# VHH binders against Acidic fibroblast growth factor intracellular-binding protein (FIBP), part 31

Target 1, 363 residues: Acidic fibroblast growth factor intracellular-binding protein (FIBP), of Homo sapiens (Human) (o43427)
Amino acid sequence: TSELDIFVGNTTLIDEDVYRLWLDGYSVTDAVALRVRSGILEQTGATAAVLQSDTMDHYRTFHMLERLLHAPPKLLHQLIFQIPPSRQALLIERYYAFDEAFVREVLGKKLSKGTKKDLDDISTKTGITLKSCRRQFDNFKRVFKVVEEMRGSLVDNIQQHFLLSDRLARDYAAIVFFANNRFETGKKKLQYLSFGDFAFCAELMIQNWTLGAVGEAPTDPDSQMDDMDMDLDKEFLQDLKELKVLVADKDLLDLHKSLVCTALRGKLGVFSEMEANFKNLSRGLVNVAAKLTHNKDVRDLFVDLVEKFVEPCRSDHWPLSDVRFFLNQYSASVHSLDGFRHQALWDRYMGTLRGCLLRLYHD
Key: E = the ipSAE of ESMFold2; O = the ipSAE of OpenDDE; V2 = 0.75 times the mean of E and O plus 0.25 times the DockQ between their complexes.

## First folded at step 20 (VHH; framework vhh_7b18_3)

Design r3 (from q1 with F106L; at its last look DockQ between E and O 0.62; V2 from the best seeds 0.00; counts 0 for: pae E 9.3 > 2)
Fold by OpenDDE, look of step 20:
Structure r3 (fold): chain B 363 residues (1-363), chain A 124 residues (1-124)
Amino acid sequence: as target 1 above (363 residues)
Amino acid sequence: QVQLVETGGGLVQPGGSLRLSCAASGFTFDDYWMGWARQVPGKGLEWVSYISSKGYTEYQDSVKGRFTISRDNAKSTVYLQMNSLKPEDTAVYYCARDSLETYDSLEGWSFDYWGQGTQVTVSS
C-alpha cells in the first residue's frame, strides 16, 4: 500500500530523504542502512526488501534526472517525468547546494582536473563523501563554464540558466569570481573566515571593481568578451598605483593624518593607538591597492588585508565600532586634501575595501 | 598512447580467489584515478571499484568486503584482489582510467580508457 501511494498517478514521487542520501553520495546499501536506523520500517511496516527496492528505484530515478539537472531548464520542459514545479525547484536547488566545508577547500582554486584529482584529500579532511565532493565540484565547474561566455550580470545569468534561488546564485557568483581571479583563501591566517565572509566581499568587488560595474564596453577589441562581472577592471587596477601618493607624499600623509585625528578625537576608545599607528595602517591600505596592479599579486588580496589591517587592529584591541569609524573617516578625509586628484578612484577603491575589511573584522 | 593491459583472469571455483593486475602506460600514472569494471555477456558494463591517485578506494556494493583494489605507482600498476568469488562474479573484467570529467552518479567515477579485458569465470 505504501509503494502504491508513492506512484499515485503519473506523478514522479520524490522522497526528499532519499534524495538527500543520494546527493550526499551514499550507496544504495548505505542509504538503506541509514533509513533502517531512522526507524522507517517500524514507521511504515515495510520489509527490508521493500525498503531496498524503494531506495533503488529512487536512485535510478535520480540518476535519470541528473542529466536534466545539468541543464535545469530542460527539467522544466521535459515530458518524461511528471514533476510538480515546486518539486522541480527543490530538485534543482538541492542538487546545486553545496557544503560550506567543501567550498572553503576549493574556493579560489582553479576549477580544473588538477584540482579535481585532489578531491579525495578534501573528502577525507571534511568527511564529505567523494561522490558528493565530485558532484559539487562539477557543479561549480559547470556553472563557471556556462557563465564565463556570457555578458551581463553574473547572478542573473546564473539564475536564468540554472534556475537557482537568488541566494544560491549569489553564492555561485562568488565561487566563480574567486575561481576566475584565483584568490588565495586557504592560508592559515584566513581560516577564521567563513564562505559567507568571502561571498560578501565577492559581491562588493563584483559590483564595484569589475567591468560590469562601470557599464563600459571593453575598449580593447581584442579582449575576448570576458564576462564583465567575472573579471576585475584592469584599467581600474592599473590606476590604483596613483593612490601611492597618499603615503609617498609626506605632506599629504601628514595632512591626512591630521584630518582623521581631528575628526576622531574623543570618539574612539583606541584613539591613541590609532594615532600612533595611522601611518602604518595607511601605508598598508594603500600598498594593498598598489599590489593589485600586478595580476599575479591579486591572489594575495585577502591575506594582505588581514595582515596589514585586520591583525594590527586586533592586536591593539580595536572594537568593531572604532574600526568602522576609522575607515569611514579615513576614506572621507581624503576629499579634503587639495593636493590629491584621484578622488573618484579612491572612492571606488575604499568603498569596497571598507566593506570587505569590516566583514573580515569579526571582533 | 594510453595503454592498459589486464592479466590474472582465469577459472576458479566458488569461494576461490584471483588477483587481477593492470599495467598502465602512455600517461602519468600517479596523476590519475584507476578502476575496474566488469561485463557479463549480454549485459551492460558494471563498475566494480576505483582508486584515487593517493589511494582512496570505492567499491560496488556487491563486491564490498570481498574485493580490494590497490595500486603501485612505481610500477604503474593497479590490482584487484578478488576473494570469496561467486558465480555471479563471472565476467570480463576491464581496467580503466578515470577521466576526471563528469562522474557517473551511481558509481562516482568516469572512465575514458579501457583495457582489452580479462575473463574471470567462477564455476564449480
Scores: ipSAE 0.232, ipTM 0.701, lowest interface PAE 2.3, mean pLDDT 90
Fold by ESMFold2, look of step 20:
Structure r3 (fold): chain B 363 residues (1-363), chain A 124 residues (1-124)
Amino acid sequence: as target 1 above (363 residues)
Amino acid sequence: QVQLVETGGGLVQPGGSLRLSCAASGFTFDDYWMGWARQVPGKGLEWVSYISSKGYTEYQDSVKGRFTISRDNAKSTVYLQMNSLKPEDTAVYYCARDSLETYDSLEGWSFDYWGQGTQVTVSS
């Protein structure tokens, strides 16, 4: 009986287990059934009627809190509920948490009414309740709408406006980055990849391929505060067409292959496969860069990386260690090409792409 | 301009039935989720039911099994069949359109346009 009291003095008592059930989108009836199955009646001596009433009271409180959770600083300043600061932080963090199965279904899609009307299909496919799907999608959209018009660090802006942990703010940064650039993630060729794989790549791209990536100094606090946003650096993308000389100029292509093969001979288990497929692999990676030249044609980035590099290497059974050694030498050997004049551009492109390819390569 | 017009309210005996209709105009009806909410005397506004563009339905616990929401996209009309009515169902019933672009939670659902309401009274 005393364990079911929800208000003690001036402090609002919030049951975290009931909060989870509410966030997961269970009706009061279903939540009560789950609580009964957990043994709560035996633990407390409460009747089913008391449990039903308690669950309903919690749900009403959570509905009132939800209006504040949409603008988390308002939760900190409200006077209706007496909630300790550490518990406020937990309520916010859990409200904005998401299911990886859900985010994987919407990643890279427009955060708009077109995607929102498909949430019933996603709910059916994933087994996540429709109410929870709507909450998660609305959270993604809410964060995106706040940060899309802001300057400076994407992660910091998310943390400041939504009071999220660093980890969750980084996940949201990846989500809004993908939604802004509309990367394709749903093709069959990409189904082996998790949200974590895409989020890793997003972090590298945000750090290295956005407008803030070429600021005055990486350690300048003022530059770091102002330079990052969710948009890819358009000048960088436009310049990527210059890399095509590496595969269009026969002499550069042959010399690049020769340098890589000389450096890797006797060191790579798949050397014969690498030597035979070098030109196709190089054309694949360089042509990905050429496609990125058209800012709005970035949709196929991950499809192309998997199709042009990951699949060929997996088909030839490259161990991850050989992939890493090849990518390191492939990237570095361009420094020895006398006729190549775009080394800084190459390093910026391949520095990020190598990390993405290694993460996308599930050995 | 968006317009929602409810009809079918009235006085009914306990255990009786009513069918509410909501004629929609001014938007692409097929693209939107639609719902019903009610203003119960002495209580606030509460959602009753909704139906997605693909026919997925949800119901408030207190009406589940007694009420059925449906839609006819050819007529741009949403229906609420209310059976086994109880005095506690007495309310003004509103047809509402889901807000695909704005968020204002009513038990986790967002409605941006509402009809004028139709009175349902259940008494002997």
Scores: ipSAE 0.011, ipTM 0.542, lowest interface PAE 9.3, mean pLDDT 84
ESMFold2 (binder alone), look of step 20: mean pLDDT 81; pTM 0.812

Design r4 (at its last look DockQ between E and O 0.04; V2 from the best seeds 0.00; counts 0 for: pae E 14.4 > 2, grease 25.3 > 24.2, placed apart)
Fold by OpenDDE, look of step 20:
Order: structure tokens, then sequence, then C-alpha cells
Structure r4 (fold): chain B 363 residues (1-363), chain A 125 residues (1-125)
């Protein structure tokens, strides 16, 4: 007999269905209506009045719990609500869960009051309730503020302070990272990309292109305010201009082309296209690096990657396998170039870029 | 009866430091979150920092990196170390016990049920 979950005694019973309705931003009235439609009255034999009362009680409880959910450790340490650990975890995880459609609309935007004002439009566009949008946005902002200026692993900090699963913490790390660096994700050319694609790229960049990646704590006491995993390594970005030599020096460019072509001859289905377009592709990849030297242009990274590499390869109908082979050899062949002195820089750049490009190619 | 008594306030120059203390009594101190709020005359209360029973801490953005909240459960005391003080930090600082009352989706940061009498902090050249 499926009985309505009622808060009885000292133990706080959490009805997951009602919790979902609450998280989705439905009013009590709408929630009751939805529950009725689900056939709960027939299943439980409860009256409509009982259902309403039950729903209201849950909503009251969730409202009271919400403050604790803003600081999840409070939920663990509070004395008022008797909630089993497994249910605590569930409450936290679901509260911080987000809709993919929503995150795609706000990804890379500043988590400010201005963006919050746009939530009405996002709600309309996505069909997600405004309350749910606001909750999700506030969650992003809250996490951002808490981990802002914290040293150490972004993911670890998120997990520590918000008690999220590894997966969800990684997702939030990506969201925070994108918001901090203000990557443009809303362009038409990027609409084919999912949040997962961006999150994948974020992870690579956090690991390889941030201050935390260098493993040395900034010795400058004044740099104490820099979040190691949120901020791109400025020195690294500035150094990327050195890579221009690969395309500016004709001899290096020709030699690089020769090496790549020699290695890939007979291995690529699109070898002729690759050979014909090598200089353009190389210039594109190197120019992306050059643009990263300017803070204002960092936001265009993904658009540039798509325009300068993904679209050209797609236009020539490169299979993903060929893209992989090319990127591998393109990167590796630079090690054989006499006179090129920036191998470590190149590896740091292309190691991340390769992964991102492969993910962005979507074939 | 729940009692909270703040001490350590005073006049300090910009860039200076103060350490506030709050002695708590009348409840099981170890079980409660504690915090600090401040109020400028004519303005509302602003939360500054709070600390969990186990030592989890949160700060307002305006004081991050400058203030440190801590607690000594053996002494039933919560502390606020304030470094690099600014004129805008001038306020009456209140020690408070955390409550678990209703909260809206808007992040306001804190909800306390008991407050001390407050201690004046003045940052002036």
Amino acid sequence: as target 1 above (363 residues)
Amino acid sequence: QVQLVETGGGLVQPGGSLRLSCAASGFTFDDYWMGWARQVPGKGLEWVSYISSKGYTEYQDSVKGRFTISRDNAKSTVYLQMNSLKPEDTAVYYCARDSLETYDYDFSGWSFDYWGQGTQVTVSS
C-alpha cells in the first residue's frame, strides 16, 4: 500500500517526487494537480485534502531546509531535522543539479545581477520555470563566490564546501571556470555543442592552462587573491606569441608540413585535402594561440577553434580518425624541427588544444 | 538563558587589526553554528562570517581574505580576527547564534536567532 510520505516523529521523511516538484519550481497548487494526475489518489486511497496537506507540509519543510542547502555542511551538522545521511546526500545533489538547457544559456556569462534579470527570457526559451532558473543561477553564483580566490583544486574545493558528487563538482568547476574567463558559448556556430563538450574542454584547460597547473604557488603575496584553477596562466598566455614562428618562418612551416605529410602519407583518407590545406590549418591553430595573448580575445577561443579548424575539416569531410591522426602528427612533428626553441610551450598548448578540438569536432 | 557577550572592539587606523571575542553561555555551544554580523547606523544588519560546529567557515565577499572566524568549543567562545581594516568596516559588530529558520532562494547568507549587545569597531585615520 503506497502510503503518502508523511513526516512522522523525529525523522524527516523526504518524498522525492514532491522534492522534484519543488525543485522544478511548481507552486503547491500545481504540484498537487500534477500529483493527482499521476494517479496518487487512486494508488494510496488518500483524499484530495490529505494530498494537499501532505504537499504543503513537504513544501514548508523544503523551504526551511533551503538555507541549509545553501551551505550543505549545515545540513550535516544541524540538530533540528533528523535526516539520514543518504537522504542528505540526495537533497544536496538534487538541489544543485541543473538543467542542461539552462546551463547552456548562461554558460560563460557573468554571474551577476544583470544576467539574473535575463532569466525571464531564458525561462521562456527553455520552458523551465522561473523559480527553477533562479535557483540554478543562484547555485552557480553561490558556488562561484565560495570558491573564488580559493587556492587548490577547484573540484576539491567545490566538493569540500558543497558536498557534491565528483561528477557534479566537475560540472560546477566548468561552469565557474567559464564564468570567470567569460568564454563565449552562445554564438550560432557553437549551438551544436553540448554542455558536456564545454565541460570536457574546461577540464583540460583547468588542468593544463591555469596557474594551478604549474604546481608552483605564486610567491607573490599580492597574488594571494588569484584562484589557481579559475584563472588562466597569464604568463603562459603571453608566451604563446612565441609560437607564431611556426607559421611566420617559411622554412619552419615548409619543414613542418613536410614532416607531417611524410608521416601521414597513406594513412589518411583525406590526405590530399590535408596537404592542400596544411598551411591554413596550421595558421589557424597558431593564430588561436596568438589571440589568447590578449585578455579580451580569450572569450572567442571556442568560436575561433570552430571557425579555424573544425569547420574547415568538416567542409573537407574529414573523418574523426583522420583529425586525430593529423593532430597527433601535427603536434609531434614540431619536436623534429631544428631551430624551434619552444617545445615545452608547444606541448602545453597543443596537448590541451588537441583534446578540445577532437571533442568539438563531434563526428 | 542564551547569552552572547562581545568584546575586543575599539578604534583602529586603516590597515590595522582587531580581534573580537564572543563568550557564549546558556546553550550547548558545540552543537551550534556561530557567526558575526555588523550594522552601520541607519543601515540594516549585514552578515560578516559564520562558522559551523565543526569549523566550516563562510565570509562575506567584502571581508574575504581579511577576516578570519574561529571558535574554541572548550571556552564556548567564537572569535573574529580582522586584518587590513578599512573605514568601511566601521560598524557595531554582533555575535550571533545560527538559526534554522525559513530561507528564500535568494542567497542572503545568514539567519541568526540570538544576538549579543554588540561591540563598536571604528576604523579611522
Scores: ipSAE 0.007, ipTM 0.229, lowest interface PAE 11.8, mean pLDDT 88
Fold by ESMFold2, look of step 20:
Structure r4 (fold): chain B 363 residues (1-363), chain A 125 residues (1-125)
Amino acid sequence: as target 1 above (363 residues)
Amino acid sequence: QVQLVETGGGLVQPGGSLRLSCAASGFTFDDYWMGWARQVPGKGLEWVSYISSKGYTEYQDSVKGRFTISRDNAKSTVYLQMNSLKPEDTAVYYCARDSLETYDYDFSGWSFDYWGQGTQVTVSS
């Protein structure tokens, strides 16, 4: 008969618009008000009292369903909510979706009591309801708790345990990785960066800077029993101090500059600017490596990359193509430095750093 | 060490009002979300309202517009003003502290970790 009755049958009645209102944290009363403004009473001929009752019934159903959404594989086994697979996937994906503004406020922080205390401030700052902030935070913490001690692919573990799309699982992997390794993302100079920019960089670091790095054997097979994507490789981080010779040894610095300048002569529109600033740019990139090993509470990697490389290159108006040419040649020329003994370490560091810098270099 | 002590319960007629108070001690009150739950005779425990550390409030829909939660951080006290009381509001009312950990979800999205002794509210002619 009416739109409120269109879902009668053996399947659970799920109104996707009401689900969105519930996820967004509206009370039943506020959700009814929004539904009235949508014209649903005129469309269906329903009374406000019927709409109130229907909205309340949906909210109670969502509350019962939410327990299963916390462990999505259990939704596949629940017979009382006979929801088609495509609808299950939609409910799960939307439940775990998050707002850009929200994730940018919490990215890299511990998923702890201190951050929960901050949710009031985040809600006020972003305009996202407090209930939605709590749901998103709880989702981040829930995923982290499930995968924090798991070995193997972080993305695969998230997909298997939460049944998320590939994109959303990769986003959660980035969130968990940053929370575990404590990267600073909230400084004012980083506000031009989207979550997607940070997630891209996280994917590269998970791939190349963790113990699960592809194509490299462990230095000591007895110390590494299994792959683990959650933690940065601490021996790699400690070894990064050795890269300082590239800028502390005047002869190596001069040779590196000479090799890069010779290779890029005639290829770079900003060649004069690059040549004049080579040593400062190299010191910036090498010192970032050395700082990565420090046992501090929060890592300033992204702040340092922006301050020491991105901002100087923007100030000199480098086109992205010249940034790419420079980073490729800067990285490759180290292989021609006979006095340098850390080429494999350098390649591992710069292989990821190049990708991050190219991603960070935008407006 | 955490203590929550409710006062202000009693007998009222339908349509009457009561104000519940909860004195808190043994923790940094200003940092915690606080709430009220009730145990209706013959039914389970249900949440009623909560208030954040910054004063954000939420209410169960059955009490929204009739009940008002508030807090006084200087006195480490949370209040529940209950107006237009109905017989179905008859219950033992508990003051509760919300957990700072977000490991569970209920209808309000919060889990309480400490409770008071409760105060009886009876709405009857």
Scores: ipSAE 0.000, ipTM 0.273, lowest interface PAE 14.4, mean pLDDT 83
ESMFold2 (binder alone), look of step 20: mean pLDDT 80; pTM 0.810

Design r5 (from q1 with S105Y; at its last look DockQ between E and O 0.81; V2 from the best seeds 0.00; counts 0 for: pae E 7.6 > 2, grease 24.3 > 24.2)
Fold by OpenDDE, look of step 20:
Structure r5 (fold): chain B 363 residues (1-363), chain A 124 residues (1-124)
Amino acid sequence: as target 1 above (363 residues)
Amino acid sequence: QVQLVETGGGLVQPGGSLRLSCAASGFTFDDYWMGWARQVPGKGLEWVSYISSKGYTEYQDSVKGRFTISRDNAKSTVYLQMNSLKPEDTAVYYCARDSLETYDYFEGWSFDYWGQGTQVTVSS
């Protein structure tokens, strides 16, 4: 029931359906045609001419509002348009909303002219109008540019400056985080993953692997005012090489295997497969950590996780429950290894990795 | 220096045709979206058509089916074939380069460079 909020007086009338059509990038002519097809003339008794005029008026209004939508707080403080707060929120939320198909195409790419020039390909591929693609891309870029200069919580900054819902702010945080770190998401092996999957992983990484997670201001004076939540903790990443000992030291590897196998015996349906592949799985997980020490390789994180862990487990038909049990025990058993000195580092790494892997595995 | 030079404007009868050309220089032409805009005396600038680097095209509703934008990257030239011209099409037509920036100048499009324009007059 399109609650036509009939605003009495000088209130700016906002038709949500027309707004949707505008956001989707339809021309006035196309929008009118779509509205006609929806049966609006029969419902309202309006003539085609009235519908055309009505649609045009809304489009004009939206065009004028667009500048304010680029800085949502300005929409709240402006005096030109009389828009109720609920409608303001709606305008903002929908303006910054994005198509999943679109974000999946641009996720992890640089939000630059180089990417923007190719949006016609994305438009063609997804069926989303070029105008809508450009709007969404520009929204991503706009948010990125604003928050990259800010310290503190990425989500909070987004919410405060763009007045987005928590959900949408978190989504944008993920988009910004991926764009900043240039994670590769477009590989064929990753096509089964949704934006939601990546966003979930982004949230964990932001919480645990960024400078903001440690609460310590980078001591490096030369560290440009990088947004603490956007940048991975470089020191942490460099330290990850220390985890190699878990697979390089034969005694540690064997002991770790023994502990995990002892704990999981009788609990896993795929115990034999796990036991047989333990060394390979462990090497895979530890090697991913080691690779993260190189900035140029960080982009391959998700591909590596899928190739080194997800695919092997799937190949052996691991149920998700067994994957969970394994990862839990695999992580926990390291605490029982005498001589291993990097427990905190391990916990920070595996705490995030575990969550990401479980999300990436899918049922 | 970025330069855009329009040619092909003139006087034409209603129903007639014109072909506008825009020679571009001073930048990598094939990396940029190009477009045409027009300005009627006393009115604001309005976009007419856009063409992407790879040839994707868009048109204002008022010119759909009548105008065709094209480009030749080898010649660094963008064209606007104007058919079935109407008196309402009378304007100064400008060739423009899209900046690919986030600032929206025309319904989500941004231009950073314009030509001097060419006059198109449709009159009986």
Scores: ipSAE 0.328, ipTM 0.745, lowest interface PAE 1.9, mean pLDDT 90
Fold by ESMFold2, look of step 20:
Structure r5 (fold): chain B 363 residues (1-363), chain A 124 residues (1-124)
Amino acid sequence: as target 1 above (363 residues)
Amino acid sequence: QVQLVETGGGLVQPGGSLRLSCAASGFTFDDYWMGWARQVPGKGLEWVSYISSKGYTEYQDSVKGRFTISRDNAKSTVYLQMNSLKPEDTAVYYCARDSLETYDYFEGWSFDYWGQGTQVTVSS
């Protein structure tokens, strides 16, 4: 094409590498230094002065875009910037992306000024810039404030209002679910766990332990139930005390052990260890249920699961396959207990707990 | 009733120094992040520096290495030591309190209370 056929300025030009530097909280000076180290002057033939000017221009554009990024549907309707739809999605997705190290420091904490006040300590601990820590925290809070009083699917509500990918919306659903219910995640015993481990457990709890879990068709127009996916089902939690009979009734406990041992003899490498510790493991898992009955905050769930099940099984060197065999049979054998009246409650509790324990069981 | 009162502005020669003070009252000073912004003639309002409740500091690129923010929690006072002043530093300087909210964004900070401002003029 000829030089006169070239027309610049039809579409807003956005450099993805500079956008990342801006999101990470680097100053223009630091961003230029990083771009120089990448070899961009040699690759493009640009001078250092041109690179600094270009970086500054991009930062000005990003500052102008940022308020639209706080309400992503407004980016679709604005007339100031000519941004292709695929590029809009990229800008939104990356703006709401977060660092593993950051989310692990705040997961389960209240999304308030009290927690935000301590972000300088988190910045120092993680090495993430303070500006990036504030952006990530503000994003968590912004999503939470929009969805905290909404009915229906958390994931769908987040996707509708923030235009995030399915994966990122599921991650945000886990973050706001943990913040709403105040799960403790920061104890030393839990430091081996990633955000992904907690998010996996959150998805199971959202699916099975919330008010939305009681409905076959959560979007049913004829539903008379006040349906909220973010809140744990308080009636379910209150009922969990009824599971205590499995360990308080000596005959049920002995029969449960007998059924599990009969089914797993010759199938576990750790059979002797399982047989010797069955009653303690069962008491641990059932007492977690009873504690959920009395603790509205549910704060200690993950500490309790690690202490009462994961640590004992690690001490006896259970391979993951044996943990899976045990949990499957432990759960299923309750259906053969003639004196036990709470099968549906048990299935709802252990259906989620089994998946969580398998996910939590790693080095 | 929150009040922020700046003092210490004035006229200085290029290369000179000034120290700004901001006396705060009407709130628990120790719990809040504090900052400085400036209104540059012809350029509008821009962020200069901030200091966290625990003493972590950040600076705009154009003042980094020349300006130092500090706080004295016992006196409920924020300071801005300005060295190696340039004509482009001429502005009205405002002390501000960060609300720690997301709704009043200003370059990533949410200033909710501002002082009256103090004039700094750097001129030969």
Scores: ipSAE 0.032, ipTM 0.606, lowest interface PAE 7.6, mean pLDDT 85
ESMFold2 (binder alone), look of step 20: mean pLDDT 81; pTM 0.825

